# VHH binders against c4kar8, part 325

Target 1, 263 residues: c4kar8
Amino acid sequence: MAELSTPSPASPAPLDGGRGDELEKFTLRGARQILQLLQDLITHRGLITAHTGGGHSFMTAVLKVDEERGRVVLDPSPDPQANRRALAAPRLTCVTQLDGIRIQFPLVGLGEGQDKGRPALFAPLPAEMLRLQRREFYRLQVPLAHELSCLLKAEDLARKPVEVSARVIDIGAGGVAVVVPTGAAEFVIGGTLPACRLALPDGEPIELDLEVRNLNRQTQRNGTEQLRVGLRFAALPRAADTRIQRYIFKTERALNAKARGGL
Short names: E, the ipSAE of ESMFold2; O, the ipSAE of OpenDDE; V2, 0.75 times the mean of E and O plus 0.25 times the DockQ between their complexes.

## First folded at step 17 (VHH)

Design ga4 (framework vhh_vobarilizumab_d1; at its last look DockQ between E and O 0.62; V2 from the best seeds 0.73)
Fold by ESMFold2, look of step 17:
Structure ga4 (fold): chain B 263 residues (1-263), chain A 125 residues (1-125)
Amino acid sequence: as target 1 above (263 residues)
Amino acid sequence: EVQLVESGGGLVQPGGSLRLSCAASGFTFSEHDMAWYRQAPGKGRELVAGIDSGGYTSYADSVKGRFTISRDNAKNTLYLQMNSLRPEDTAVYYCAAQRSFEGVTYYTPSEYDYWGQGTLVTVSS
């Protein structure tokens, strides 16, 4: 097990803002890099899902890049309503893949044009583009049989230290999601939990700093209330990152083998 | 200096015709996409018709079949033949020019590099 390699489904939906901070290091902002990536999309005829908000989207493609004027030219939807929504939207979030690499970029200031007599859409070049490999956005759903846990060093409502053993429900390169009983500790979005311990099946627990990114209350079937806490890894040592990726790869291979075996 | 000078506007009865001209100077006319825009009182500028450097034309739905855009690259002149004029065609008509890019024209008014001062067309009995 030396690599994270699994078949990936299409990822047309935008990555949400709860993971935006962890994605900053994969954000391209250089004009030359952006132009080259847009040209690659043209060359490979990449299909793009353009999100207009409110759960609406349409399929498009980059037709041309006007480097001198700084414009990108897009294929319009055959549905006039989709085009009207796109023109009215404050931003268009474009999502696609190129050779297994996820590409995401915003367009603002969308306008109408034509391309040799055919309708077209256009916008200023994006100021940024995300370019990231599968491991940078993928989240493994942790099997229940793996009792993966994370010891959280937090505070109660009285600001007294408390340790909470939380079950890990998903894990990726940038963080984990855990569940705890409601009221077990006080969590604040943006707050830091230093010196937590993530227990993986192989070896000793990993000591790491976590940042609270999201909170979601839920009620279990038995009436018990619990809190789902989204946690970002602060800075991971290379060895810790390697162990997490190995766990993800091994677990996903095992799950795929079970699915192929008729389960 | 770049100049776009419109002419041919005036007062005309409904059902009448007018021919607008736009004399261009100070840039390479054949390398630009040309358009007519109009602005009625209390309204924003809207595209009437466009003709790109390759000869492709486009028309607003409200004028299609009544107006004909054309260009004469030898005379650096853009034309708009307006037939079957209606009161709702009353507006100031503007000539506009945009640098051509591979057959692409951007219709947003801010994308045009040059504008004329306009010529008034009034359609009234």
Scores: ipSAE 0.722, ipTM 0.887, lowest interface PAE 0.7, mean pLDDT 88
Fold by OpenDDE, look of step 17:
Structure ga4 (fold): chain B 263 residues (1-263), chain A 125 residues (1-125)
Amino acid sequence: as target 1 above (263 residues)
Amino acid sequence: EVQLVESGGGLVQPGGSLRLSCAASGFTFSEHDMAWYRQAPGKGRELVAGIDSGGYTSYADSVKGRFTISRDNAKNTLYLQMNSLRPEDTAVYYCAAQRSFEGVTYYTPSEYDYWGQGTLVTVSS
């Protein structure tokens, strides 16, 4: 009578810590960033859906930001009941969109106020704001004036190590596209370029590993052939990721501001 | 030294009137939003009336039409005219000040920078 050893229940797979890390990449925690984003919401008169819980929500807008007191002022609902729910809620979840990007942030500690004789709501500034960019698809076109570059450690046709300084033409959370002179190096799709250096305007170059994802030969208007190389960040330290995200955010805002001022 | 000194409180019969004053010193009165709060025995502190630096006023529903808040910036004095007083108006009345921000006033006690010691108003037959 062979005792059938009942297989020990498989330990639940560790909760994929990866999703939390991805969300963190889109979370703004910097005071200046938060303030700027709130100001952008004011400037654009962005409508905000404020969720009070229990399936209830109301439309609001950021009216003012009191930086000195650290307060955000909101437009109250025309529905008194919605306002009561908002004030009673331990947390307000605000959802909006700016420039096609979904923004979400919590507000806690709502109070009543007045703005030039009109009822208003206020809260402490959010501690964090989530800016949900489709990381996989968003690429910031790098302004030429920024002169972003990436030092690529590659090989030539003879498999001799070569360093190629490449101009970065676009950047996203997942990688960069660069242009190199044709014949500067041999690139293989799926190949890894180790210990490359991405130069950002805000400090020392970032060392990172890059994976070649695509190759496109382009002929410039002047007849010069260039190779566009799409590169994925194969290994990116958290600090580097933060810097890249900051750069993208700052640059995007500057570009958008310029675009609005030109209208 | 910042001071808010309330006066004018006392005993009054139902239907009577009182005028409270708050003398402010030690800060730029004209750059502050002012309010009257009250606290009845066993109750929390509640807003009675507010007046911002621009002169916009707000009143609690319970006092609307009966109370009038006003300010004299030249005298650094806040006033509360209270008419048709009721027993439920019995409370210690406090003057409060907060720095004005672009016409925004925060009607939460914790947002006020300065408070007076209060004056007792008793409405009783």
Scores: ipSAE 0.821, ipTM 0.919, lowest interface PAE 0.4, mean pLDDT 90
ESMFold2 (binder alone), look of step 17: mean pLDDT 84; pTM 0.845

Design ga5 (framework vhh_vobarilizumab_d1; at its last look DockQ between E and O 0.63; V2 from the best seeds 0.67)
Fold by ESMFold2, look of step 17:
Structure ga5 (fold): chain B 263 residues (1-263), chain A 125 residues (1-125)
Amino acid sequence: as target 1 above (263 residues)
Amino acid sequence: EVQLVESGGGLVQPGGSLRLSCAASGFTFSEHDMAWYRQAPGKGRELVAGIDSGGYTSYADSVKGRFTISRDNAKNTLYLQMNSLRPEDTAVYYCAAQRSYEGVTYYTPSEYDYWGQGTLVTVSS
């Protein structure tokens, strides 16, 4: 959907971390595909945030693609220090959006050049490019009033079955994050939790197999310990996917209407 | 057989002048971006000046106002006029050629298709 395809304004940070495996399906590695996508960025004059590491970035654009030599030509920063950081960086992570589609690609081997007498930067063509619809990376922060829960069928330390009702704190197309009291169950990264149940406001709970992707111990403001568990949906049926997307869409629309209803 | 043959190097006093030439053969000179690079002992090759096929020039900051790059496409020859020479200009000077692409020149030395053998310039009292 167009409304779900529009990422949050100015979302320049690279997508990294525990869901890299789920992004592989959206990774372009063919030279022809990469050339066409870079050409599309040129045609639409897409602005790119180039990340050099250490929290530093600068704005750029793809000026040209030299197919014969396999080079992409970039607009340098007006800030000389940003250009020096870019040239010194082992890689440059470029993030942009084209018609609601998030595009991310690495550049290595950045060098200096010129374009009709003007300074330019260049690099070999990227070996890969991510091309993602918003639904493929977006995570909705679940309002507390919704009291969304997920019943986890897990094991305790003694490998005995336990059921844990966990509050869902965020939800996306690929999974959820939940919180549970510390010690409520034993979670292992890479472990599978079969036949869990996700309770959405509509209809019956959705039965899903979940995979543990990350674990973080957290201390709440009142001093209470809890565990944040990142969970991936395994093999999501179309009907379940539709219900999850509908929930995300309706909730985001309702939250946006409250933000704009002050007109 | 591609050839780039530099000439005009030598010994010169500080404040003096030299004119380097690079005779090119074996490729279409007018369709190439040309450059002078130099290499001092213990350093990598660095850009001195470039001139693309469309006539745009670029100069290292250290030589701006003192050096002038030019080309004669009818004679397949690249030139570097070096004035107000300093001891820091002492280096082997290399002619380099890169196939032109839509007004873009790539200044990393590995991007150049052809290199000359170099001509030594020594600036010393």
Scores: ipSAE 0.639, ipTM 0.867, lowest interface PAE 1.1, mean pLDDT 87
Fold by OpenDDE, look of step 17:
Structure ga5 (fold): chain B 263 residues (1-263), chain A 125 residues (1-125)
Amino acid sequence: as target 1 above (263 residues)
Amino acid sequence: EVQLVESGGGLVQPGGSLRLSCAASGFTFSEHDMAWYRQAPGKGRELVAGIDSGGYTSYADSVKGRFTISRDNAKNTLYLQMNSLRPEDTAVYYCAAQRSYEGVTYYTPSEYDYWGQGTLVTVSS
């Protein structure tokens, strides 16, 4: 009678730490960034759905930001019961959209106040704000004035190492598109360009590995042929990712502000 | 030195009236939102009335129509006129100040920068 050793239950697979990392990429934690985003919400009179828990929510808006005291002031609900729930809630989850991007942030420690004799709610500034940009697909068109460049370490037709300074035309979380003169180097789709240097305006160039994903020959209006190279970030340090995200965010805001002021 | 000194408290019969005063010094009174809080025995401190630097007032529901908060910026003094006093109004009344911000006043005790020592109001037959 052979004792069938019951196979020990497989230890649950470690929770895929990858999802947490993805959310972190969309999370703003910088005080200045948070303040700016809140100010943008004020400027746009963005309606916010405030979730108090238990399936309850109410509509609100950011009225003011008191930077000195570190407080956000909210429009209360016209429903007194909703306000009571908000004040009693350990956490308020605020959800809104700005420029088509979903924004989510928590508020804790709500209190009652007054804004020029009108009832108001207030809370400490959020410690974090989630900006759910479809990062994987979003490409910021780099303003020409920024003059972003990427030093590509490639090979020529003779397989001789060459360095090509390429203008960055768009940037996203996943990579960049650059333009190079035709014949400057040989690029192979799927090939890796190691130890390239991406120049951002905010500091020293970022060293990174790039993978060639697409090649497109373009004729400029002046008749000059250029090669557009789509590059994926093959290995990006966390610090570099943060810098890139910051640049994208800052630039996008500036562009949007300009677009609104021109109306 | 910042000081808030309450006065005018005392014993009064139900239906009676009192006027509390709070003399402020050591800060720019006109740039501060002021409030009266009270604390009854065994209870927490609660807002009675607030007046911001712009003169907008707020009252607790329990005192609406009976109490009036006012300020004299020239005298650096806050007032609370209390009419139709009830036994449940028995408490230590505190004057509080917070720096004004663009017409926003925070009605949470922790948001006030300065507090008085309080004056006792007793409403009893």
Scores: ipSAE 0.736, ipTM 0.880, lowest interface PAE 0.5, mean pLDDT 90
ESMFold2 (binder alone), look of step 17: mean pLDDT 84; pTM 0.849

Design ga6 (framework vhh_vobarilizumab_d1; at its last look DockQ between E and O 0.67; V2 from the best seeds 0.73)
Fold by ESMFold2, look of step 17:
Structure ga6 (fold): chain B 263 residues (1-263), chain A 125 residues (1-125)
Amino acid sequence: as target 1 above (263 residues)
Amino acid sequence: EVQLVESGGGLVQPGGSLRLSCAASGFTFSDHDMAWYRQAPGKGRELVAGIDSGGYTSYADSVKGRFTISRDNAKNTLYLQMNSLRPEDTAVYYCAAQKSFEGVIYYTPSEYDYWGQGTLVTVSS
């Protein structure tokens, strides 16, 4: 297999399934809106990362939209193996950006064709398209120096209350990801953790309710096992939301200034 | 009545040549893209060659350099010149038509509007 070309932290990787219901309000399902957005991608000649599963992806573009048949026509990869993977995949997840807005859509039923004698791929029009402003999908990677933490009110293996201080590794408008030592508490996807406390550098900790959306076991380079817990903010008060957005803005601004001064 | 009628098939020895024709009627030939497919015994239909209404062509790798697709819009006829025939070319050959969209041909068999009945090509000693 060719080595995957995956992007940096600002990359157009697909948003995970734990965020799908958070993103429903940004999902276009109307045929006319979908056609217009696809046409905008054609007009701007946007490059699209098409994910075929198993960590594989290739670069493509929307070449044409056949409105009467309901088909999108795509640029194939110059790599024949990537095209074979795409044709074999049960779906493609296409990710791109237009005018600073993230766009993501699925394609199913991929087929082969030609476009004026050149190889082409095609699929039925997508049933949905995500259209997100940066603030709606952005996750700030929390600098280690900030030592951001979240006090989780959870349960141990015996279902007894336990408080776990978890390091926050990323934060966005809709939630946080934290790490805890394996075995520190028992987490259940879909479970709620009421009255947790998020400690930001400014001011008093924020009390908020969290919902467990994903769990990943990870082994650090030193062999230590830890659990990455993806947490969604449940019913976030406006004042808390404002504080979180302010932290994200200030931290990103500081990191950008450091990057400019670093060369 | 829409009709696509293939002709020109037959028995030929390896290394020989055949020219297939497909006569079209009942639709506007010049606004359709055309293709030849073949089906060997026990196998699915596979693309051999395609030609859009503007004359752009594409070929399956297995026939490149040996087969030539062409069309005559004045005669409403699609052609396949088959040279250097091999036993592996033995199949029923089908003509297919698809309404044109901006030089795009969709090669999934279900995308075609019309199919012919086929003509048998046998390549054997």
Scores: ipSAE 0.695, ipTM 0.880, lowest interface PAE 0.8, mean pLDDT 87
Fold by OpenDDE, look of step 17:
Structure ga6 (fold): chain B 263 residues (1-263), chain A 125 residues (1-125)
Amino acid sequence: as target 1 above (263 residues)
Amino acid sequence: EVQLVESGGGLVQPGGSLRLSCAASGFTFSDHDMAWYRQAPGKGRELVAGIDSGGYTSYADSVKGRFTISRDNAKNTLYLQMNSLRPEDTAVYYCAAQKSFEGVIYYTPSEYDYWGQGTLVTVSS
């Protein structure tokens, strides 16, 4: 009677490090970015849900940012008990929304103060802020004034290598859409364009591989036909991703500010 | 050299009054928010009252209605008028200063830039 050794249950697969990396893409750690986002919250009078733990939370707002001291000033709860919990909490988790984007950031080291004689709370500036944008689907319409371009390495109908300078019309974390003159190159959906160069305003072009995802012929108002090419970033270095994200963030903020009449 | 020098402390009977002064030097007094702290024997340092550069005041609940914080920028002096003194008000009282920021005073001791040496107030029959 051979004792069938029941196979030891397979150790749960290590939590796929990929989720952490994805979250990292949405995390702002730059001091200027953090300050700007906090200022935006002030400007918009964004209500913040501050979680103190244990299922408790209270509503607050950023009142002021002391850049010199590195402090954020918050509106206290009208409930004294909530404030006591906040002060006793090792960490507050602040959750809010700005322009439809969920923002989350931690505050640690809360203290009491006053703002023009009124009770206030304060904390050190957050070390990081999560801006949970649906990155995969978000496409920033590139302002014409930015003149973003992508040098595409493609082939013509004769399979001769050609370089096509394409205007970038939108950009997201996952790729770009460009416009090219009709007949400039032959594009195949699913095809890879290697060693292309994306030009951003902040420095040297980014070399990257692009995958053709869609092709749309468009007729301009002037009757000229253009080809819109949707391109996916096939392999994007981390540094390049960071630069692209920075550009998107900066541009989006500028556009939003302008839309609000602030610029 | 920055100095905060407290004076006016002493022995007083319950129900009595004292006026504390803090003479400031070595910094721009008008550009600083000021506070009084106290430390009773065996206890931690606690906020008594604060006044920002704009003149807005705040008080600990334990001293509200009894104590008044004020400042004279021309004299670089902070004051604490203490009325209806109680035995529980017995403490060393400290003057503290922090650079002003838009009317915000931070009531954490570590946020203050300057501290006095303190003056002893004893309330006893």
Scores: ipSAE 0.805, ipTM 0.914, lowest interface PAE 0.5, mean pLDDT 90
ESMFold2 (binder alone), look of step 17: mean pLDDT 84; pTM 0.846

Design ga7 (framework vhh_vobarilizumab_d1; at its last look DockQ between E and O 0.66; V2 from the best seeds 0.72)
Fold by OpenDDE, look of step 17:
Structure ga7 (fold): chain B 263 residues (1-263), chain A 125 residues (1-125)
Amino acid sequence: as target 1 above (263 residues)
Amino acid sequence: EVQLVESGGGLVQPGGSLRLSCAASGFTFSEHDMAWYRQAPGKGRELVAGIDSGGYTRYADSVKGRFTISRDNAKNTLYLQMNSLRPEDTAVYYCAAQRSFEGVTYYSPSEYDYWGQGTLVTVSS
């Protein structure tokens, strides 16, 4: 009677720490960034849904930012009860959108104030603001003036290593699209390009591994054929990710400012 | 040295009146929002009235219509006229100042930069 050793229950797979890391990529923690984003909300008169907990919320807006005191001033609800709930809440969760991007940030320590005799709410500046860009969906079109480039380490038809300097046409948290001359290298969807170098305006090129995800032949207006290569960041160091996110944010801001006639 | 010195407190009968003064020195009075707070025995400090640098006022509901806050920038003095005093108005009254910010006043005790030592107001028959 062979005792069937009951297989020991498989230890639950470690909670994929990946989701937390993904949120971190979209979280602004820099004081200057936070202040700028709040200022942008003021400028655009962005409506904010403030959640007080228990399923309750009210509409508000950022009225002013006091950088010196580190305070954000909010428009109170016309409903006194909502304001009371807000003041009593240990945390206010603010949700808004700016330029189609969902923004979420917490406020704690709400107090009552006045703005030129009108009731107002205030809180300490948020310690963090989440700018939820769906990694897969948001691609910043790189301004031509930025001249972003990526040095691709690829192979030619003879499988000889070649380096191709490619212009970056769009960039997102998950990857880049580049344009290369037709025939410059052989790209295979699903293939990895190791030790490539992405050049950003703010410093030294970032070394990274890229995975080919898409190939599209494009004919330019001048009749020249180019190959658009969609590339995924296969392995991106945290520091590099931060730099890329910073670049995207800064560029988007500049583009938006220009679009609004501010520059 | 920054100083806020309250005066005018004392004993008064119910229905009586008092005028509190707060003499400010050591800072630019006209660039500060001012307030009166009070603290009754065994209670927390509560806002009585505030006046910003622009002259906008705020009153606690409990004192509305009875108390008047005013300021004289030339004299660097804050005032609180208290009429129709009630026993529940018995407290130490404090003068407070905060630097003005673009017409915003923060009506929380922690947001004030300077405080006086307080003056006792006792309303009793």
Scores: ipSAE 0.860, ipTM 0.943, lowest interface PAE 0.4, mean pLDDT 90
Fold by ESMFold2, look of step 17:
Order: structure tokens, then sequence, then C-alpha cells
Structure ga7 (fold): chain B 263 residues (1-263), chain A 125 residues (1-125)
């Protein structure tokens, strides 16, 4: 029976472009920047996963960049079927990593070529390249067992100071999302909550200033109403940033180990 | 002024042979990748054979073993020896040139900088 084509389990998948605003600040559009990044891929012999759509992909590499014509030259697959899919695809989404940095870029208008007697593929240079450190886009969903909390220094409706202990539901390099009971405090988008305390499982709470970025009212299954508050970290000290990244990394490893063969 | 002038086309019986020539002028021939394309009635333009500035060749599957591309850089001339001709080889044959980049040839017709006017090859059915 013919096998259904699936991506390699080890191959990185394209990021969801539906959240394009979150990724815009990591998108390179300058011609010189794009040429330099492609040249870096050549120099470091970066292997690229090229996605042709429909769950199909193949491994490739950038062989050369023809700056004068504005073309990138790619290594074809040894599988002729993969090459036919690539040539027929309206868009090839290339994904790779360089020194721990994720790189993603589109190629359109693929054609057949030859490089000193060897088959090659080519395309116009990409109009954009996405360049991300994982920490810059990843948000860990906090396990309930960790009971991660953040003490918020906020105000009530009468503008009196209140302290609210909020459960952290997700955490990333740039901030947290928390939940609080409706009416526990008054939150204003753009408002700053100074001297809040983020309690991680290891060590002392981290003192930090938070900025309110979004608010969303939620109704729980039991009918209880709560407020989801998106909070951005104001300028974090390096030590606090490092500690947050360690928590994320350690927790993700533990969750992945459990998923692979855990109970 | 760049010119590519094809010659050697004509009428031939199935199984016969023809030799096409393309005389080039107005550019540095040795720095260009050369190709023959053909266009049959009702069809698009298709690659027949290519030869780069370093002498590497490529042939369409339909002509392998029957056609031979060659170039003479001293005479600025591209050749196509066509043996064992078939009725399906009937087409206008075009000479094309593309400036070389580090041994890379781009085989889409839109990548060629210069084209000849074509020479008709007719193989009787």
Amino acid sequence: as target 1 above (263 residues)
Amino acid sequence: EVQLVESGGGLVQPGGSLRLSCAASGFTFSEHDMAWYRQAPGKGRELVAGIDSGGYTRYADSVKGRFTISRDNAKNTLYLQMNSLRPEDTAVYYCAAQRSFEGVTYYSPSEYDYWGQGTLVTVSS
C-alpha cells in the first residue's frame, strides 16, 4: 500500500502566519539583510526543510545566491516526486535554524536549473525572512500543579490600593497571563502595576513592574466569572529574565518527557 | 547589437538527420550558457538541449541519444546535430543565450537574455 506523505517528526513546522502581527517585528524585508542571511545559510551549510503543502516536505540547502539576477539556487531532492511537487507548488515554505535561531522564508516561482552539471532548483529571492529566537514567541501553558501565582499591586473602583493574588495561566519571555475574580480590582489597558511579585516554584518571588495589555471576561463551567489579564514585563533585570527562561525550559522538558512515555 | 541567427532547418524524412547552427554576435559568447528550444504548432516553447560555458550539457528526455549539442567558442557558434528524426520533432527551433553565473544555468525560457528568430524543421509523417 502506498504510504501517505507526512513531515519528518524531527522537522520544524511552519509557524502559524495567522498571528502575523506578533511576528512582524522579527521579519526582515531589506534586500541587504535578506542576502546576508541567505549567505550565512550557505556558509554554515544550513539544512532546510522545504514545505510544499498538503503535509509534504523535503530537505534542501541554499547552494548559491545570484545577487545580480536576484535568484537563490537550491539543492533538489533525490526523490523526483518531491521535486515535481515543489515545482507545482504555488509557494514553498522554507524552515531552518542557524545558531539556535529559527529562520523561515517563502519562495515562489520555482524553476529548474543546473549547477555545473548537477540538477538544481531556483527561485527569485524571498521578499521577506522571519528570524526568531524561540524565547521570543513561545508561551508555556503553566501546569495547574505548579500553582504559579503573581501578586498584583492594583487599585479598586474607589482608587484604593489592593493586593490581588492572581493565578498565572501562561508565561513567556515578555509577560504572563493571569486570572482574577471579576471585581477584584480595576484594570486599565496601558496601566502600570508597580512592584508586583511573581512566585516561581524555586527561590524567592521576583519583583517586577507589569503593564496591562489586554482584558477578557470569562465564564467558567460552574458559572463563575473571572477576568483574564494579559500583562507585559516592564524592563526586566537580566537575572529575572534568566530565571524565567530556566523555569520555562525545565517545565517544558518535564512535560515533554511525560508525553513521550509518561503516566 | 546582439544577434543570434539560426540556420540548417528544412524538410527531412523520418530517420534522417539535420545539423542546426546558431551564429552569435554582439556579446562575449564564451561567457554565456547556450540552449536550443523548440515550439511545435499548438504547444509551448520547450527546452531541447543546453550547454553551459563550461561544457556541461542537458537534454530533454525525448531527444537523448538522438541529438547532440555542441559549441565552438572560437567561431561564436552553437550547434545541434539531430539524428534519427521523428515526426514529433517538427517545430521551429530557437537559439537562446543566458549570461553565465558561476556554472549555474536557469532553464526557464524567461531567464534567457537573447533569442534567435528560429529555423523551421519539418519531418514528414
Scores: ipSAE 0.684, ipTM 0.879, lowest interface PAE 0.9, mean pLDDT 87
ESMFold2 (binder alone), look of step 17: mean pLDDT 85; pTM 0.857
ESMFold2, look of step 19: ipSAE 0.623; ipTM 0.845
ESMFold2 (binder alone), look of step 19: mean pLDDT 85; pTM 0.859
OpenDDE, look of step 19: ipSAE 0.851; ipTM 0.944

